# Ledger of designs, part 1: VHH binders against q924l1r178to360

No score or structure here was measured in a lab: all are predicted.

Target 1, 183 residues: q924l1r178to360
Amino acid sequence: DFLDVYHGLRRRSHSEVITHLRRASTFVSHEKLRRQLTDLCTKVQSGTHPAAQDVLALRDCFSTYPLGFSQLQASQMRALSQAMLLTPYLPPPLLRQRLKSHTTVIHQLDRALAKLGIGQLTAQEVKSACYLRGLNSTHIADDRCRAWLGEWLHISCSLKEPELSLLLHNVVLLSTNYLETRR
Below, numbering starts at 1 at the first letter of every chain, in headers, positions and changes, except where a header shows other numbers; antibody chains aren't numbered by Kabat.
F, E and O stand for the ipSAE by ESMFold2-Fast, ESMFold2 and OpenDDE, each averaged over both directions (binder to target, target to binder). V2 = 0.75 x the mean of E and O + 0.25 x the DockQ between their complexes.
Where letters were taken out, [cut] stands.

## First folded at step 8 (VHH)

Design a7
Fold by OpenDDE, look of step 10:
Structure a7 (fold): chain B 183 residues (1-183), chain A 125 residues (1-125)
Amino acid sequence: as target 1 above (183 residues)
Amino acid sequence: QVQLQESGGGLVQAGGSLRLSCAASGFTFSDYAMGWYRQAPGKEREFVAFITSGGSTYYADSVKGRFTISRDNAKNTVYLQMNSLKPEDTAVYYCAKEYDFETGTSPDWTYMDVWGQGTQVTVSS
């Protein structure tokens, strides 16, 4: 399946993204946020699927230095681009612009989808929505996909524009350890 | 081509103030961190202040509380407001552009790829 092949390409960047997050944690000034970010990284690296509340707890961390959208390092942006099946071989300004645009579009779609309700989607539409957001949903049961999408929408719809870096990273955070995504 | 041009240097008495400017061209200014460095006669070039693309600022301990780095992306300019100047601040001040987005808040000059010609700041006793 070509979707599995492409997801394999995405997965190769997941560890790097988390590594960058761990490195970035050392520059987080707020002690509580630093600990929470470190803990989240540890959970993900240990194979644990993070709770939505743990992700959302870091919203402030992703709105300012070092993980605000405008603060992201080129290497992180390249890794995140790969996680989204976007070419990483662009100058940093273009990487940033493309990532921001992509994330914004997803965020807007999320709000629309939340308004519509997941229950109004077909199984195929749910899978497509999940895949777009980083999950290898091809072989995941419909109810699990719907649950995952619900979690994603909960996070996404809770975020403001300055916090969209978190949503960007969420394509990795929520997809790394969810069910069979570690195959 | 990438260019940086410093201005605003001069002679000032101890306790006085100066404002340095660095005009940038040839790149998307808003996407890069900028830094100020200085080199006194017979000494190595040293870090003074750094400002990220997002506006986060960092200072050398020797200038904290006295110097302020800022940027105007609309003007492609980075500034260094220097207050309470001391004779020890006498040096040639250089503006620098970050090489890439790899350093975050690192003031390491090795990550700076473009330098201005410098502007002389002299603080008299």
Scores: ipSAE 0.007, ipTM 0.274, lowest interface PAE 10.2, mean pLDDT 90
Fold by ESMFold2, look of step 8:
Structure a7 (fold): chain B 183 residues (1-183), chain A 125 residues (1-125)
Amino acid sequence: as target 1 above (183 residues)
Amino acid sequence: QVQLQESGGGLVQAGGSLRLSCAASGFTFSDYAMGWYRQAPGKEREFVAFITSGGSTYYADSVKGRFTISRDNAKNTVYLQMNSLKPEDTAVYYCAKEYDFETGTSPDWTYMDVWGQGTQVTVSS
């Protein structure tokens, strides 16, 4: 089915995004942050699902150089676009604008959803919300999707506007190794 | 179910013109940006033109001044007017539904990358 094709495309883009993050870590001057970013990349590449605190510890790396929105390289923006199931074929300035706008909309939806409460969503709405945020949720049980969405909201609602490049990358970081059942 | 149907392709001599159309259904057309892309044999798909829901347009450098993207929200249709065609414009042309960075849409707008079936444009010299 076309959903299975999209799951494959998304999965391939995950590896590319993590590779770009590891490459970018060599440009992080602060030793503790560099080590934390490298360790997170290693954990994700090795199949470990990261804790929210591991992701949030990195927020400063994503506020400006080297991983702020204006600092992202074209190839990284293409991989992130693919992870969001958005065409990667736009010129870099448009990719950047679209990724910023898309991430800002998700952040706004997250604040509203946190106020509403995940419990107010139907099973279909939960799976759609997870899918929008990068999780291949089609074959994941409802209670696991709700748990994932709770982790996502915790991270999202802890981030300030200048840090939203981290929320964009969280599409990959939080989704890559979460429990899913293949067709 | 989201559907995109391209039409208007064909064979044309260099210097000629074609107008491509893409009829859309299954989503709120006016809430989305729309794009045109092309793929020549043995090459990767490349960007041609993009139009936001508000009508702002963007073009690849290779087509600026020759191609014009437009939309008719009442007819759920996006167009590509292609003038001064060159042999290097030969490709299958695809339209695509795009996230509009000026506005958001409902939570279900992003779970698919939707393309049409394509329309062949062949430019002879």
Scores: ipSAE 0.202, ipTM 0.579, lowest interface PAE 5.0, mean pLDDT 85

## First folded at step 14 (VHH)

Design f6
Fold by ESMFold2, look of step 16:
Structure f6 (fold): chain B 183 residues (1-183), chain A 122 residues (1-122)
Amino acid sequence: as target 1 above (183 residues)
Amino acid sequence: QVQLQESGGGLVQAGGSLRLSCAASGFTFSDYLMGWYRQAPGKEREFVAMITSGGYTYYADSVEGRFTISRDNAKNTVYLQMNSLKPEDTAVYYCAKEYTFEGDRLTYMDVWGQGTQVTVSS
């Protein structure tokens, strides 16, 4: 169906984003951070759902170099756009502006949602919030969506504005294996 | 197709009040979170207020206590009552539905109308 097309597009973009992250790891000069990024990529590619602390450990890589917004390559930005279900058919400067704008809005919404409390949202609101953030939530049970959103908000609310490229990539990192893993 | 049409903007003196309206169509309005955002010249869009389908509200710190978001599900309309306006509130104001599918059509929050201009003079 048309939903299956969108889910397929998102799924293909996940693989491309992780591949780009692994390639970018070769430019991380700090050995511990490089290993942590490579290990996270390996976990996700092998089907493992990452822990929030594994994602947050990487914040410095996404602040400026090599994975800050200004450093993202065109092919990475196109894959991230597809993961967010945005058109990838824009010149790279416009892709960058759009990705930064949407990630900033999501971050602002996340602070609002965390203060409100997930329990105050209806099941439909939770499903929509998850979908906006990268999870193919259409067929996921409400309790699982709430758990996922809680993990997302923990990560999001721990990040400062300069680190929001990590939140953008979290669209892929936290979503890729959620349907297939248990904790 | 989701349609959002903002109105009620204008020029007002500092300390004044203004009420914005957003007429919505093309979706089941009562089931969705609605929000107001604003963009001043040369700045990025920023969150102003949101209201859930259940009526719970949240505000940006800069407007809390001065602005009130509300909704009328019978009229498919969301409102922003803006009191004690300051020159810093000058911006184009946009309403938004949270991202969702409507049938098989994708609707994303970056589908914005032209907005409504609010100008607050000293």
Scores: ipSAE 0.013, ipTM 0.404, lowest interface PAE 7.6, mean pLDDT 83
Fold by OpenDDE, look of step 16:
Structure f6 (fold): chain B 183 residues (1-183), chain A 122 residues (1-122)
Amino acid sequence: as target 1 above (183 residues)
Amino acid sequence: QVQLQESGGGLVQAGGSLRLSCAASGFTFSDYLMGWYRQAPGKEREFVAMITSGGYTYYADSVEGRFTISRDNAKNTVYLQMNSLKPEDTAVYYCAKEYTFEGDRLTYMDVWGQGTQVTVSS
């Protein structure tokens, strides 16, 4: 299955993305946020699916230095591009712009989906939406896909424009350890 | 291969109307959510409207009440009726689906046509 192949490709970047987050945590000045980011990374690396509230608690880390869109390092943007199945072979300014544009569009769609209601989507549309957002939904039951998408939308719709770097990272955070995603 | 072809753009005065069309091919049209996006010079591409396979619609706040998205599955076409046009609606309008396959290649939201220019004069 091609979707499995592509998921394999983007999954290769997951560990790198988390490693970048862990390194970035050392630059977080606020002690509580630094600890929370480190703990989140540890959870994800240990195979635990993070709670939405734990992800959202870190929104301030992703709005400014060190993990705001304008502060992302080239290596991290390349890894995130790969996680999004986008070419990583672009100059850093273009990587940043593409990632920001892509994330912004997804965020806008998320608001639309949230207002529309997941219940109004077909199973295929749900799977497609999940896959676009990082989940290998190919072999996941519909109810689990809907639950995941609900969680994603909850996070997404809670975020403000300056915090969208978190949404970008969420393609890894929310998909790495979710049910049946390691296939 | 997946193809999307937009048409119907043009120059119109403020308060005027246009109807855009997007002819789609190369995939099972009726199975997919379709959407319209637009990009003004110097601005980011923004969501305009979407319509699910089931016919449910949603609009950006900036166009709600003025624009109407619809689809004809028999014609593999998505439409965007734009009424009460404003100068700030000036942009290149694109039709898209969330993602698709082209052979063995996965394409995300970068499946676009050439777009159609909409210019609204004050």
Scores: ipSAE 0.345, ipTM 0.716, lowest interface PAE 2.1, mean pLDDT 89

## First folded at step 17 (VHH)

Design h5
Fold by OpenDDE, look of step 19:
Structure h5 (fold): chain B 183 residues (1-183), chain A 122 residues (1-122)
Amino acid sequence: as target 1 above (183 residues)
Amino acid sequence: QVQLQESGGGLVQAGGSLRLSCAASGFTFSDYLMAWYRQAPGKEREFVAMITSGGRTYYADSVKGRFTISRDNAKNTVYLQMNSLKPEDTAVYYCAKLYTFEGDRLTYMDVWGQGTQVTVSS
């Protein structure tokens, strides 16, 4: 269906996003963080679904150089835009602004959803929420969607505003290898 | 196409009340969570309130106890009753359809209405 088509479109950018992350790791000055970022990339590229703690461990890399919002390269922002089904055909400043705004809105919504409780959402709302956040939830069982959304919300609600570039990248990191997302 | 149209804003004195409306079209309104956001001058857009398709609500701490979000699915309208308004509530208020999957169309949060101006004077 059309949701699968759209997911196919955004999945085209996943490898590029990860490649950019791997490249960016070489600029991470902190050795431990550099290794963690590289390892995360390797896991994702090898088909492993990352743990939330592994994602959150990288928050400092995404706060400032090299992967903070203000530091993202145009090519990465285009890829991320595509991953979010946003137009990539904008000047870099506009791409950055759009991505930041979009991510911020999601983050705020995440906080609300977390407080409200996923249990208060219908199955359709859960699927939609997951899809919005990068998961092809169309063919995934409700309980698995809820679990995924829980992981997402955990990560999201753990992040501060300066770290939201990580949340942006999480649309790829958390969705690439989750159950049946590669069909 | 998805359309959202906010109304009900205006100038009000501190302590006053306003009721905002958002008329929605172009999607199955009753199936989706709706939200209100606001953007004050020089500030980023911020979440105000949300209401699920099932009528569950959540509010930002800054408006809790003062604002009430509701919806009328028969009218495809979401409301924001704002009581005990403060100058800090001055902003453009936006109705948000967070995500939409209708037919072959997909709409994310980047679809906003024009907003309605709320100004609270001291």
Scores: ipSAE 0.784, ipTM 0.896, lowest interface PAE 0.6, mean pLDDT 91
Fold by ESMFold2, look of step 19:
Structure h5 (fold): chain B 183 residues (1-183), chain A 122 residues (1-122)
Amino acid sequence: as target 1 above (183 residues)
Amino acid sequence: QVQLQESGGGLVQAGGSLRLSCAASGFTFSDYLMAWYRQAPGKEREFVAMITSGGRTYYADSVKGRFTISRDNAKNTVYLQMNSLKPEDTAVYYCAKLYTFEGDRLTYMDVWGQGTQVTVSS
């Protein structure tokens, strides 16, 4: 039941993160990328689950300015911390290091999971893997959790270290609307 | 279940010292980053100091040189030695367990203690 409280906190942070992404889009100088980021934000805010290719198309925005790890603003880092169920009450340099460290660890685990194969995980292990990555998986059927994790691993394993800010934001992008069906 | 219990707070004159303790249970203490926070009435909770499992420390600017965080892994205890106390140090002090890399796969959140009051009079 404390998982349900955490689900509520996580959901509230989703809106904040998407709002920050839309605000950051005004600083993306490359017009095509700016449009793609804005469109993705609109899709997610409107209840649409994004496709992996839509997320991956944005990797350049998250490698450097404006959405690379070194470029994230304090308010955005606080919202992302809340989405990961971590305290937002740290000085900005510590928020940045903590988010970068956690995202790097998740990325390393993803490489290992991809090599192991999702089929080697029990249903409980799959739910836990999804939960760690931002999905409120408690009430989602096993086959849907496995499908989600597969999407996550596809995105994660396509990303290089400089692009990991996108993986951090994927905690929100891939999770926000996956709970639309009852199972 | 993870439990954190702070102690050692009290009333002290400006310039004085206090030593706070935080007893931890319900987890492998030596594996985790520990921190102290404080919250004055009507203010936001504020970071004070942290110590990694390996003993590396970091301090808020407002307390550098006056406060020292330490840990005793054998006693599952984190300490905050507070010297040269000032009235602005008046707050409830909280101990926290923070994750950086590893933790329960189902639980990935910070854990807080109940707090201990520190009051510094002028």
Scores: ipSAE 0.026, ipTM 0.415, lowest interface PAE 6.0, mean pLDDT 83

## First folded at step 21 (VHH)

Design k3
Fold by ESMFold2, look of step 22:
Structure k3 (fold): chain B 183 residues (1-183), chain A 122 residues (1-122)
Amino acid sequence: as target 1 above (183 residues)
Amino acid sequence: QVQLQESGGGLVQAGGSLRLSCAASGFTFSDYLMAWYRQAPGKEREFVAMITSGGRTYYADSVKGRFTISRDNAKNTVYLQMNSLKPEDTAVYYCAKLWTFEGDRLTYMDVWGQGTQVTVSS
């Protein structure tokens, strides 16, 4: 019951975040990068799960204007907070600090998990790891959660600290259209 | 209601040892990975060590060989044994449960203890 409410809040936040990314794309000066960002937004909005390579191609616009952590607008930070199930009801400087801190903590854990290997985690640990990272994993089969987490770790471990705004947005990009196993 | 309570911090001379404890309640402790992070003044929070439900461990390079994470599932407690302490280990140490729900179905996305201060003098 409470999980259904939180899953609903997360889903609504997905649409809002993608809308903000599309608006921000108009301020990306590099034409190829702008098109790649717009195409990814369209792909996700139309129900397609993106490839890791599509996400990673965008890293530069998340390290500088307009989508680096210091450049995110208040409404975008509120939507991202909601997607992470963190309160959006803070002044913008505090939202920014908390989102950056939370993303940094996850990034560091991701490097440790990648070295350890997902196979060392129990099904419950994998489900929890996915949920923390934005996937509504409660109704997803273990093998699907492990595949998703592997894709997440691939993206995360490819990013450097200045690029972590992309990891934050990956909460939405990688989870919005991930197909659930029905068993 | 998930709660984490750290203890065992203090002032110690370089080369000394401390043992940190984190008492956990409000979730099925034995099912989940636990981690220690630390935060020095003016720095961002930094990963220190983790231990899976199955007892597998991983350490940051800066502490490997000097620190040992362990758990006692009967006591719902995770420990960090810190040996050969250096001044750069000075920080507030936090235990963390970085997951979401159990028991009452949903609590919080991540849970941190209040932290325990470790100060290593040279």
Scores: ipSAE 0.408, ipTM 0.762, lowest interface PAE 3.2, mean pLDDT 86
Fold by ESMFold2, last read:
Structure k3 (fold): chain B 183 residues (1-183), chain A 122 residues (1-122)
Amino acid sequence: as target 1 above (183 residues)
Amino acid sequence: QVQLQESGGGLVQAGGSLRLSCAASGFTFSDYLMAWYRQAPGKEREFVAMITSGGRTYYADSVKGRFTISRDNAKNTVYLQMNSLKPEDTAVYYCAKLWTFEGDRLTYMDVWGQGTQVTVSS
């Protein structure tokens, strides 16, 4: 299955995204928020799966400066594109437009899925939903995929449109250390 | 290769009806949810409707009661029946690409297709 090849592509992009987040933390003026971002990056790099509240605490720095969609660096956008299984080989303005468009579409789907209920999805629909959102779901049991999707929807449905850069980064934050993604 | 092709758009007067089609290929259509989005002039794309493999539907509030999404698994086609059309329904309508699972394509924008223009006049 070509899905295993694409798992390798995602794995490489995770480190780059986290590295860029750590570097961006130096531009976060609010000291508590800066420490929360740095602590989250350290937890993820150390192999810890973050809690939804750890992610949501960071929403302000993803709304505008320094990690809003308009402020993302070209190299960061290339790494995020790879994590989304989108081509990174485009000029930066096009990378930005595509990342914003796809994240907005995912957010709209998430609100619909939350109202529909995960229980209404077949195992195949759940696996596909997880894969599109960054989880390498090929070898993950259905119950684990449903739990992950529930965590994802909790985060997604808590975010407003100006905060959606955080949802984009959640592709990496929530997927990197989830059980059995290391295999 | 996953492909989606929208059709059925056109010009219609307010209060009228149109039926959009989205022909799908390159995947096991009956296993996946399908969705419609639209992009109005000057706006970002917005969700319109979805239908699961089991036939359950969900609609944006702005179209609920007027639009009906349906699917024909034998023809690999999803439909959007649009009744009681209003000028604010004017948009390019897209069959959603992010519902499809295509592991060998790196861009999901190719799955939106070309879209189909719906124009509602008074």
Scores: ipSAE 0.027, ipTM 0.441, lowest interface PAE 7.0, mean pLDDT 83
Fold by OpenDDE, fold request of step 26:
Formats: C-alpha cells, structure tokens, sequence
Structure k3 (fold): chain B 183 residues (1-183), chain A 122 residues (1-122)
C-alpha cells in the first residue's frame, strides 16, 4: 500500500521532531512548561499516546521562543516538513512560510469541520482528514478514526493563531503512538 | 494527476455577483470534500466555504448569507456563488480538497490551482 509507504516516509522524522522538542525544552524559561514539555516528550518516546489535555497544556510553550512558529530552527522545520510529506529542501524562510500556511489552512478547516460535525463526514472523508493530519488512517477502523479526529479537532479548535506551532507539532504528537497505527 | 482549475473571477462593483467554478480531474471527485479558500494581497490564505461529498456546507462568518458553495458531481465541478460582494472580498480564490490517493500518487490540500482573481471595486 502506497499510503503505508508514504506514512513510513513521514514517520522517519518523528523521532527527530521529538528530539528537537526535548532539546528545545532546555530553553523554555517557565519551569512548569519546561517540565510539561519534557514529560510529554518522554511519554511519546516511551510509546504512550498523549492526552489532549497534556498537549494543550503546552500551548503557551509553543507561542514563544523557542517553539513559536517564528522561532523554530531550520532542522526542526525540515523534520516537520517531512512529517507532513512536504519538501524539506527549501531555505528556512520558505520552510517556515510553507509550514505556517499549511498549518493555518488545516486549522481553519478544523474549525469548519468542528462546526459541521464529524458525523456529517463519510468514512472516506474521515480517513482523508486523519491522514492529512498525520495519522495513518488507511487501516484503522472508522470509529477509531473518528475518535482520533475528534481529539485533533478539540486540540486544534482550542488553539489561537500564535499557538499554531503546537498544531504543527501535533501531526507527530498525536499520531506517533495511536494504538492502531503501530506496525 | 490531480488538477484543479478555477475560473469565473473578474472585476465587479460592490453589491455585484460572481460565480466561480472549479473543474476537478485526476481523482474521484464525488468522494471528497471540497473547499474554497481565498488570499488577499498581503494577507494569509483564509477559508471561505466547504462542501462535503454528501452536500453538507459550511461557511466562514464573513461570507455567510452571501456566498453559496455547491457541487456538480457529474461535471466534477465545485461552484462558489458570490452575491452582495464587498471590496474586502477582493482576493485570489482557490479551490481545494482533502488528500487523495489515485493510482500511485498522494495529493494533499496543499496542491492548489492557479486560482481566479476576484476584484470588487467600491
């Protein structure tokens, strides 16, 4: 299945993305946020699917240095680009622009989907939505996809524009250890 | 390959109307949610409207009551009827869809057409 192949490609960057987050945590000034970020990284690296509340707890962490959109390092942006099957071979300003644009488009669509209701989507649309957002939904049951999408939308719709770096990272955070995605 | 071709844009006076079309090819059109986005000069691309494969619609607050998104699956076309146009509606309008896998190619929503320019004069 080519979708599995593509997912394999983007999953190769997941560890790197988390590693960057862990390194970045050392530059987070707020003690609680630093600890929460470190804990989240540990959970993800240990194979634990994070709770939405744990992700959202870091919204402020991803709005400023070092994890704000405008503050992301080139290496992290390249890894994140790969995680979304976007070309990583662009100058940093263009990487940032593309990632921000992509994330913004998804965020806006998320708000629409949330208002519309997941129940209004077909199974195929749900799978497509999940895959776009980082989940290998190809072989996941519809109810599990809908549940995952619900979690994603909850997180997404809770975020404001300055916090969208978190949503960008969420393509890895929320998809890495989802039970049905394990190979 | 997936192709989206927007058309129908132009210059119109405030209060006027335009109807945009997006011709789609390279995928099973009827299976996918379609959306319209727009990008004004110096601004980020913004969501305008969406329509599911089942015909459910949702609109940005800024266009509710004025714009209507529809689709003709037989023609593989999504439309955007724009009434009561305002100068702030001036933008390049883009048609989009969720990801699709046709054959051996994966396409994300990031694949945009050329867009169609809509200019509303005051």
Amino acid sequence: as target 1 above (183 residues)
Amino acid sequence: QVQLQESGGGLVQAGGSLRLSCAASGFTFSDYLMAWYRQAPGKEREFVAMITSGGRTYYADSVKGRFTISRDNAKNTVYLQMNSLKPEDTAVYYCAKLWTFEGDRLTYMDVWGQGTQVTVSS
Scores: ipSAE 0.861, ipTM 0.922, lowest interface PAE 0.5, mean pLDDT 92
Fold by ESMFold2, fold request of step 26:
Structure k3 (fold): chain B 183 residues (1-183), chain A 122 residues (1-122)
Amino acid sequence: as target 1 above (183 residues)
Amino acid sequence: QVQLQESGGGLVQAGGSLRLSCAASGFTFSDYLMAWYRQAPGKEREFVAMITSGGRTYYADSVKGRFTISRDNAKNTVYLQMNSLKPEDTAVYYCAKLWTFEGDRLTYMDVWGQGTQVTVSS
């Protein structure tokens, strides 16, 4: 099934993105921020769903070196493209441009959705919104999808444009373990 | 294959009106939120308006009260009625399906329309 293929590609990309984040943490000069990034990577790799506040604490290292949009390495952009279900087989300048464009478009839509209210969306629209943002939402219950989207919108609407590399990485951070932590 | 086709752009005098249309095919149109974005020369693409499958709307502050988004699910078409046009509304207007779930696409960005030019003269 084409859907199962896409879910497999997305899941494999999650591990690759977290690996790149852990490598990048060694270049974060601020010790507290470096430890927070390393701890978040460890949490996600161990199967734990991160809190929004843990993600937002990292915004500064995603606005410039080492994890700002201009600083992302080609292999990391390839893995992020796969998590977004975009082809990774483009030259790095095109990967960067497309990732930035997609993230900006989503960020603008997120502000509109937050103002409209998630309650105005049908269950299908909520599942599709989650899928677009990185969650394999096909078989997740509607109330769980709405909760996830609320977490996403909280993070997204807290970020300004220079920090959008974090929103891009949130595709992976918020999605990797959501099902595994549900009671 | 998912297809979006914008039409209805053109040259119009300031204070005038235009109606843009976006004909959609290749997906279940009634299930998706649809949006209009625009891109002025030298600027980034910006959000204009959105409409949910249930007909709820939201507008950018720059167009609220002047623009109206609507949809006709029987015709698989989304519209943008633009009134009281200003020179700063000059842009290429794009409709977009930003909600994925079905088909053999790799990306939602492959489902933008080609755009329609709107030029507002003073």
Scores: ipSAE 0.392, ipTM 0.744, lowest interface PAE 3.3, mean pLDDT 86
Fold by ESMFold2, look of step 21:
Structure k3 (fold): chain B 183 residues (1-183), chain A 122 residues (1-122)
Amino acid sequence: as target 1 above (183 residues)
Amino acid sequence: QVQLQESGGGLVQAGGSLRLSCAASGFTFSDYLMAWYRQAPGKEREFVAMITSGGRTYYADSVKGRFTISRDNAKNTVYLQMNSLKPEDTAVYYCAKLWTFEGDRLTYMDVWGQGTQVTVSS
């Protein structure tokens, strides 16, 4: 019903975020990181689910220029907000603050969930946790949702506060193609 | 619509105790994990504690051993018992629902209460 409409809108915002990441890659001064970011964007755009290590290899790009939290452009922040199912209709400074606050809340909860263990969550709790983090999880089997959440927690718990822009973008990077690889 | 209301905050001396309550409505409370966060002036919100639908708990290191989270599913209420309070515990405390299936893009996908002020003096 209404969730299918939101799933469609979320998928479109995913595409917009990847487009912005590809554009930003031209401003990455370190040649190896620039190529790695471009390659990751190409993989995601072509339908491939990225490995966690490929995402984590890019952490330096997201801790400072050009993709650190304070350097994100307004259009990119609007697309990221839509992927999180948050209103994009705020002035850019408020949009940035809301994205930072939301990402920080999730990051802190992720550390708690990792320590507790995903096995302590019901199927309903796991699907909700995945949905909050960007996955359209309502029609995904419980074991696949748990596997996805495990990948997410591995990435999240590896990141420090200055690198949280990568966690925000992981909403898109880890979610965009997960459904397609199931069938 | 989902609603959360915190209560039980106030002014206490260091070493004292408070019990916070969060009354929940508009969702199947017993099915979902609940959390407490806090926010001191000029700071970001900080995780305090969480409790799963099955009653398993986790605490931030700064409150471990002093705070206890619990839930009463018959009353749709989550509690935070705070003992041995310190001045650094001074903050607005927020209850949070940590799931998003029933929201849409024009409503909040995560739900917070209005917060209750806790002030610890010495």
Scores: ipSAE 0.488, ipTM 0.787, lowest interface PAE 2.8, mean pLDDT 86
Fold by OpenDDE, look of step 21:
Structure k3 (fold): chain B 183 residues (1-183), chain A 122 residues (1-122)
Amino acid sequence: as target 1 above (183 residues)
Amino acid sequence: QVQLQESGGGLVQAGGSLRLSCAASGFTFSDYLMAWYRQAPGKEREFVAMITSGGRTYYADSVKGRFTISRDNAKNTVYLQMNSLKPEDTAVYYCAKLWTFEGDRLTYMDVWGQGTQVTVSS
């Protein structure tokens, strides 16, 4: 119940994050990436859970202007902070630094988890891992949590350092329409 | 209230050993994965090692074979035995845990201890 309340709080930012992505798409110079980003936003807004391949296809989009870590607008960083249940009330440079640091830590942990194997985690550890990464795992069955975490790890471990903005946004992209979280 | 307190750092010569401790409180320690991170001056924080509630371990390539993470659930403590230390191991070492909910408090991974300084001289 309490965790649901918190999830409710971060879920409020999901629409804003996607809206910002859609707006940002207009500034993407590469036509194919622009279309792919727009399509992904449309899918997410329509209630579709995105495929990992569709997310990863945008890796280059999130490594350069306007969606690279160094290029994110303050409003987007605030929304993303809320999505991660971090305070959004910081100056933009500090928001950026905190988000980058947090994402990097998660990314490194993801590599460790992937190598270790999700099967080595307890149900509680899996739920915690999922929740930290944006999923309301509180009332989701263990197998579904493990599946979701597997998708997350697949995406995360495929990304390079310059692309970590995508992982940050994945907190919203991969959690918004996961069937078990529609409440 | 969730608290993590690192200790055991210090100055050591290359090839030497240190054992770090992280005392945890405010949550059901035995139920959660614990990890060590480190941050060198001017560098980003990097993963060092993790241990699950079940005792499974994983290490960064840079420390594999030299460092050993362990835990004592009775003492709510996670350890990092560091052997064959190198100058490049110099950093502030931090203990971390994943998200947890205890009572009426939600704690995130971004809750870090103060860290403990490890300096390895050549």
Scores: ipSAE 0.404, ipTM 0.747, lowest interface PAE 1.7, mean pLDDT 90

